# Ledger of designs, part 2: VH-VL binders against Putative glutamine--fructose-6-phosphate aminotransferase [isomerizing]

Target 1, 262 residues: Putative glutamine--fructose-6-phosphate aminotransferase [isomerizing], of Saccharomyces cerevisiae (a2p2r3)
Amino acid sequence: MCGIFGYCNFLIEKTRGEIIDTLIEGLQALEYKEYDSSGISIQGDELESLNIYKQTGKISSLKEEIDLYNLNKNLPFISHCGIAHTRRATHGGLRRANCHPHNSDPSNEFVVVHNGVITNFANLKALLMAKGYVFKSDTDTECIPKLYKHIYDTSIELGYNLDFHVLTNLVLKELEGSYGLLCTSSHFPDEVVAARKGSPLVIGVKGKTDMDVNFVEVEYLDQEEDYLKLNTQTKSSGNVLAAAPVKYNTCLRKSPPFVHNT

## First folded at step 17 (VH-VL; from P7 with heavy chain A101S G105S)

Design S8
Fold by ESMFold2, look of step 18:
Structure S8 (fold): chain C 262 residues (1-262), chain A 122 residues (1-122), chain B 107 residues (1-107)
Amino acid sequence: as target 1 above (262 residues)
Amino acid sequence: QVQLQESGPGLVKPSETLSLTCTVSGFSLSSYSVHWVRQAPGKGLEWLGVIYTSGSTRYNTPFTSRLTISVDTSKNQFSLKLSSVTAADTAVYYCAREWISTGQSDYYFDYWGQGTLVTVSS
Amino acid sequence: EIVLTQSPDFQSVTPKEKVTITCRASQSIGNSLHWYQQKPDQSPKLLIKYASYSFSGIPSRFSGSGSGTDFTLTINSLEAEDAATYYCHQSDSWPLTFGQGTKLEIK
């Protein structure tokens, strides 16, 4: 079993250590006993930077990998969007290069975690290689962030300033097959986009009842193949969304805060 | 512009400690890890270990009991100490850098030092 | 530990010929294989990363191919300056390992 997980805090301070712990706990809640790789992506020390940490083996191997960098775990983030993934071992394909997240480029301009099968990945890979993209893995997923960057760069060259959800829709039009994916980008800080086709998506929202506003506004599209964009730049107070796979195709028109008076 | 330079004694007696320094310039220390690689005369390359500017290290298994790699960021210096040397430790020692700015490592080396020969002999 | 075996160990070559060097890994490493050139009395220099991607500034006569366990470095139209020892290097698994080297000399 493979799983994707995202965690966003919006206008409620969390330290880097708390964010990492939450992402790892999310992976542990998804982890069946046989998962052989894991990874996360979080913001770096600068607002528009993204870092990836990933490793084969158990979640303890990921923790050891993160510890190599001796990150400032006390660094606070008023708003943050992180993504994470676990991957089940198979007879082949278990290599650090094949772990999620996957990036578009060495600067991590686009970072993706994905479950599913992109059936046209060979064609996409060939086209992207011809355009100079360096592929480091055997996974179909790697074409997704590279396609994001290619379409993004092309849009900038043509004079456009695309919203993240518009860019995502252009990327999804080129994908064939099934997917559940989360994408973050240094070009769209404090945003995560989620998309699904034939994979489950669940969104949880938490807020404190003694704040002025207990809810975070989200954007959604009215279509099964559409995606959910989280916009964490509002002034709503409350805990930030988490997503975990559930085995249903879901379409979310609006994420109402579930008011369970806690 | 990017430079790595190994230095240290060229001759070390058996059973003593080999001590080398890699002085670097022209790049941000926080964006790279530094690896040590050696090459016995007429032989191939052997990876010894890596250090991050945080001081965190990983060593090749045969060397875990004898090898210490360290960093002094104020001096832009990475150090290698190999204890209890024998003639088998005679080699050219290289430092090499690997880009790690965004957490993910590719583990290939774009720049190498010039190397320094260390001979273990009495 | 992943063992990389290069072939041949040594080759005497004529300028302008096409030269191929192979590297075989003891297990699949995807495309996590890199090629270095080491000229006499010099440090290694990166030529090819990820099996087939030329590093910046490398002459187009150098190319790489392969994936999995079998890899090839090709020099189309050898130049005299290409006399060197060539190493493959895998970055798939710890510890990082190198092939034993292939020495090319000009006839």
Scores: ipSAE 0.498, ipTM 0.737, lowest interface PAE 2.7, mean pLDDT 80
Fold by OpenDDE, look of step 18:
Structure S8 (fold): chain C 262 residues (1-262), chain A 122 residues (1-122), chain B 107 residues (1-107)
Amino acid sequence: as target 1 above (262 residues)
Amino acid sequence: QVQLQESGPGLVKPSETLSLTCTVSGFSLSSYSVHWVRQAPGKGLEWLGVIYTSGSTRYNTPFTSRLTISVDTSKNQFSLKLSSVTAADTAVYYCAREWISTGQSDYYFDYWGQGTLVTVSS
Amino acid sequence: EIVLTQSPDFQSVTPKEKVTITCRASQSIGNSLHWYQQKPDQSPKLLIKYASYSFSGIPSRFSGSGSGTDFTLTINSLEAEDAATYYCHQSDSWPLTFGQGTKLEIK
């Protein structure tokens, strides 16, 4: 069983070092079994850039890996989303490439950590390879970020600008099996998507006040959403057609959706 | 413009220490990992070692006892010292820059020095 | 260490011909394979990164493909200036290793 951990700070300043420490500590807290690999993804130095650090071995090896680089750990972030993973190798060899997070492409447009099994990964992989995607790892997880990119690019080509939540729903519709997953993207800065099917996933929210951390279980429900209707809403000038309450249950953003207090 | 330039003695006696310096320009050694690669005459490329931006090093296994890579960021230089040289150490020695992107699990060399020939002979 | 074996070792080709160089890894390396061009008395130059991505400034006639253990460098229409030795390089695992090289000569 793999462990995934995400950490987001919204409108609360955190340094890169603090973020890294938090992610690593999160992984350590999950370490109840012998894990043989771990990794994190954090925001890079450039806007809309994501870095990935991962290593085989103990979490200490990951720390060492990160320390090989002269990262500015004092860089402040007002908002930031990071994701982390620890793995026991059951599928694929013990390779760094098989460690999470997995990316969509060398530019890390989409980055995913995953706990579970994608049972149709072979089909997805074949499809994506036919589309020109090159796979680095031997894991089923790697198809997920590539699928994100494929759907994203296709949507753009078709003239749709999907939000991260809608995009995620489209991706999830294509996935079979069980999963707990986190996804970050350079296209959606300061956002993280969380989804689960079968695998457990817990989200904790902490407010400005030292209040008790509330944990909420998030579950994705297969609902046919008319995604086409969401995108055809032309900015007509006058009537702010009340955007159908997009159930933001799977997406954390730096700003809460305007809850129209009806 | 990114540039790397190797310098050092072209001739070294057996059992002595081969010492080379790579001078870089157009980038900072505090930002990029750099590698040493050598090529024996008429042969392929052999990776020797890397020095990371942190100053940490990693060496190829055959050279762990003889190889030392160091960096002087103030001079934009990093060095190679290979002790107890033999004729087998005769090669063109290259310094190369590792691509900076941390989004990947592995790396490639985007820029190379011109190389410097070192001959080990009595 | 991961052993990279290139094929062929040597090839004499005519300009405008399509050239294919293969690199086989002793174990799966995903897409962690890179291609370099080395002209006589010059340093290696990066051509392709991660099996299939062209490096900046590289002519479109150069392309790479493959994953896992089998990789290919293709020159779609050979030019005289392409006379060189080509090397594959893996960065999947330590130590970093190179293929033995493929020397292309132009007739």
Scores: ipSAE 0.236, ipTM 0.710, lowest interface PAE 2.8, mean pLDDT 86

## First folded at step 18 (VH-VL; from S8 with heavy chain S33W)

Design V4
Fold by ESMFold2, fold request of step 22:
Structure V4 (fold): chain C 262 residues (1-262), chain A 122 residues (1-122), chain B 107 residues (1-107)
Amino acid sequence: as target 1 above (262 residues)
Amino acid sequence: QVQLQESGPGLVKPSETLSLTCTVSGFSLSSYWVHWVRQAPGKGLEWLGVIYTSGSTRYNTPFTSRLTISVDTSKNQFSLKLSSVTAADTAVYYCAREWISTGQSDYYFDYWGQGTLVTVSS
Amino acid sequence: EIVLTQSPDFQSVTPKEKVTITCRASQSIGNSLHWYQQKPDQSPKLLIKYASYSFSGIPSRFSGSGSGTDFTLTINSLEAEDAATYYCHQSDSWPLTFGQGTKLEIK
């Protein structure tokens, strides 16, 4: 029982403090509030940089971890995409390295939060280790950002310049099992990709005026993969693409678990 | 140019307080955390503690009751105080820095000071 | 507290030889292990970060490998200036700890 949350502001200025608060509040609003780890990823001080803050224990431990850095919480962002994760309490040997988000490399070129089980992770890990990737955690999730970087780097070597949506489709084709996934990248600033397979995910969209969030029906963007598409009743260009800016502030969160099919 | 330089008394009497200063230059104090590490003569390295940019600290367990690390940002100086010293506290004391710009703190030390020897004897 | 055990404690080596130094952690630390070189009467110097990533300006003859509990520092074609004590250091868990050191001397 893991929770994922994403928050994007687009052309509506938010400070770093406001972004952090929104991400933490999003985690606190998720169900099953018995946590044993949590983490967030936000943009750093440099253009196209990503930072990860994560810690075992309660959400308060994450707040304490962030406070150690004495960040400039007043730093403004006209547009920003952040992601967050929390995990239901367990009692086994916790390591901070196993907390989400997970990165592709020390420079955080790709950063992922994930719910679900990647059933072919052993094969993917072996492949990536043979290609020189070094794993720091015991989690199946760590394969995902490393696979993103592997495919991205290969595409550049072959002379391609893939969109984030296209890159994500290539990554998802290699994954087996279930997942709800959010990915950000220093190569695709101001973009977030959301994908799901057998794991629930909901999107909330807020316009320029009073806050109102709706659960919207998820439509498949690709017959092979699950990408999130937002349909609105208004005539706005509010469709959410896997790797495109949205016209509105959006929140991405895990759905409550289902008791029975409706 | 990055520089860390430890200074303090060379000799301290048992039961007294050892006080050291680390003067730094060539880098922003907001982008680095400073650690203290010591090395007894002929022995290995022992991590003592860290001071964060928030001003909070974390100490190695044996030192939690005796160690105080602080910073004076106006002087670019970090301080270490170790109370109730014994001959076992005789060591070369180093300050070392850790870069923190990626958030996920690395906890490895890219630059070390030259070290200062402190001898505890009557 | 994570204990790092290096092997050997001491090794007398001939120039041009390949030298390996091992570091074993008492529990899994992923790749959060770093290597330092300390020449006589000098402060430590970072060689390898995160098990296998060379720090800036380090000669290519130094390399690191391993993950989990077992780590190796390798010096291919050792040079005379490599006579030093080498320490591994883990950053996975508090408190931060160092190995006991491996001293290399030239025969």
Scores: ipSAE 0.558, ipTM 0.789, lowest interface PAE 1.6, mean pLDDT 80
Fold by ESMFold2, fold request of step 22:
Structure V4 (fold): chain C 262 residues (1-262), chain A 122 residues (1-122), chain B 107 residues (1-107)
Amino acid sequence: as target 1 above (262 residues)
Amino acid sequence: QVQLQESGPGLVKPSETLSLTCTVSGFSLSSYWVHWVRQAPGKGLEWLGVIYTSGSTRYNTPFTSRLTISVDTSKNQFSLKLSSVTAADTAVYYCAREWISTGQSDYYFDYWGQGTLVTVSS
Amino acid sequence: EIVLTQSPDFQSVTPKEKVTITCRASQSIGNSLHWYQQKPDQSPKLLIKYASYSFSGIPSRFSGSGSGTDFTLTINSLEAEDAATYYCHQSDSWPLTFGQGTKLEIK
């Protein structure tokens, strides 16, 4: 009963206010039930910065939290990727620290929203704590952005410069269980990665006007990469944008031999 | 250069209203929330309240009926008014800022003003 | 409201000693605890945020640890200028509260 939602505008200018409204509307459409908490992540005022706004309770509480900041809602973004999450009402144990999105660190280098259960969470947490990561929540989701940062930082120390999708594949290899997740990063502006295992995830592409787009790339965890090139004579859609440099990762659930997944 | 500078009368009579200003410079008011904290002589720190960028406020419970925090963004000034003061309100008053650019409302204070002593005495 | 209890209230210390200050919360606050240093007649200065993250420009001899209800501030090799009062501060629940302070003096 948790809902995740991502919104990307690619080469189509949107204001911060429009982006926030779209993320909140996406959550309302996904979780038109009792809410336990909600949150969003969007770019901040500084170049390559990410902000998280989250609150317990109804979506109106999230709107109130965002309003405290008096953000410049007219700030334009020609390209932007935002993520959002809602959670159904629960019996108790509700703290703002447990709301999604979750971050890797106080600077929000990696930000994740997730539905599902990470069954090896305890092992991952112990490993990350031994590396100096401090956990503030009770959620299994918190290990994901911290694992992203650990692998990213290690790759930089070793002299690598990983693409976001390569980094994501390395992270997903370490996760056990089920998930639908979206990740954004200050290190990969204008990109969002999406992955699923045992949870539904739908990608919509919508254009409002004809546009010239570059290659559209879709990556599957267990399948070969697919590429799509759109030309200027084809209308291109971008509620969830599917063009480079915006990239999504998806994964398919593995099955026994002689059974095909789609 | 980040600066927060408290100023006020220094001496206030009982039952009157204590009025302070905090003049700030060297940072954007859109990137920080300002809190007020006080410290009675020889005592610890007591959080009084916060004013958000929206103009909304939150006050510590004992002060809800007596405390007003406001801002004049054109002057880069925050104001605190505490009505009906007694000797128990004698303290050094600080303004302190909280960085909010990451959106997580961390509620820790990265920079404090110099403080101003207010004595409540007949 | 969340009560923060520091220990000790006061300690005489010798330069180059390792000094440990504790802060206990009346209920779990995750890692939402911060440490400040206040020298005589000065305003507080942030040392440690979120229990263990050093603030920019803070000497490496200062470190923090803990989560939940029990937290420590450690000064690995005390310097004379570290004589001050140290406060813990929680940001988990309203109202924001501070510990009563721990005063360090040089022997």
Scores: ipSAE 0.550, ipTM 0.765, lowest interface PAE 1.6, mean pLDDT 80
Fold by OpenDDE, fold request of step 22:
Structure V4 (fold): chain C 262 residues (1-262), chain A 122 residues (1-122), chain B 107 residues (1-107)
Amino acid sequence: as target 1 above (262 residues)
Amino acid sequence: QVQLQESGPGLVKPSETLSLTCTVSGFSLSSYWVHWVRQAPGKGLEWLGVIYTSGSTRYNTPFTSRLTISVDTSKNQFSLKLSSVTAADTAVYYCAREWISTGQSDYYFDYWGQGTLVTVSS
Amino acid sequence: EIVLTQSPDFQSVTPKEKVTITCRASQSIGNSLHWYQQKPDQSPKLLIKYASYSFSGIPSRFSGSGSGTDFTLTINSLEAEDAATYYCHQSDSWPLTFGQGTKLEIK
């Protein structure tokens, strides 16, 4: 059993400390007595950098872990996306390495928290290892951010600059099982994607006006046009993972500000 | 270029305090966790302790009462003090850097100092 | 603490031979095992991280495998320069611990 939590502030200034506190409070609200590990990802000190902090134990252990890094908690962010996770150890056992979030690489280009089971993770892991990816955990989740990076890099190599939601859809097509997941990326600053298949996901929006809800766009996989274009080109190069289209329920992305013509 | 260098007295008397300093270059002690590891002559490696970027420390259990690790970020130095030394504390002492990815430590040592021999003798 | 036991303690080998060093953990550590090479009068050098991933600049003849409790360092074709003591190291749990070392000598 796991809980995932994301917090995003858009065009509302928050300090790093406030963001961390919010993520921790969110995790505490999700905390069950049996939970024994937790973690967060937040923006680093460098532009477009993501940091990960995780630890076994209770949420208090995570707080202690974060404090070891002596972060500037007064650093302001006008926009920021953070993700968090808490769980009872199942896959891989109770180890720090198995705590979420998981990353794509040492630079944390893609960071993922996940609630669910990826049933084809062994195959994905084998493939990604063959591509040179370093796995640090025994979890099925770790293949997800690495898959993001693989597809991203491949798309760039092919001359495509995909939107985060399009990239996400490509990743999701390769995943089998059930999941609720959040993903952040240094390639997509101030964005977070949320996806679900068989697991519940709740999104809350607090804005100054009712119109602020429009910043959350829900996509259903029926928009295959961009994926089809990529697939037709990547099939020729033999280097792109092609999976059968899976029906996904919802993908969330940051929508461009609706210019309300008042 | 990342470098670590140990310095201190090569000889310490029993019951006295062993004091060593590690000077680093090529990276900041505000960004990396650093460790002390020792090796008795002809023996294996023994982890002593770590100092975090917060200045907090963690020590190996046998040394909790005798070991103090501190950091001076302005000098790019961190230090070890081991009190009440005996012959058993004779060893080459290494300082080492822990590998850290973006915001996360991986708990293996990518860079080591050359080591400094400390002999405990009357 | 997690105890790491290496085997063998000592091995004398001929150049070009395949060498295998084993490290056994007292409990499961997943893949949080690392290998170091230490030549005489030198500091340890990182060879393999997380059981099977070569560190930067390490020759391809070095490889690592294993998970859980049993790990192996392999040198596919031993070179004279590979004479050293090799240590496994676990980072799964505090305190950090090392194996007792395996000394390789070249005949």
Scores: ipSAE 0.675, ipTM 0.842, lowest interface PAE 0.7, mean pLDDT 88

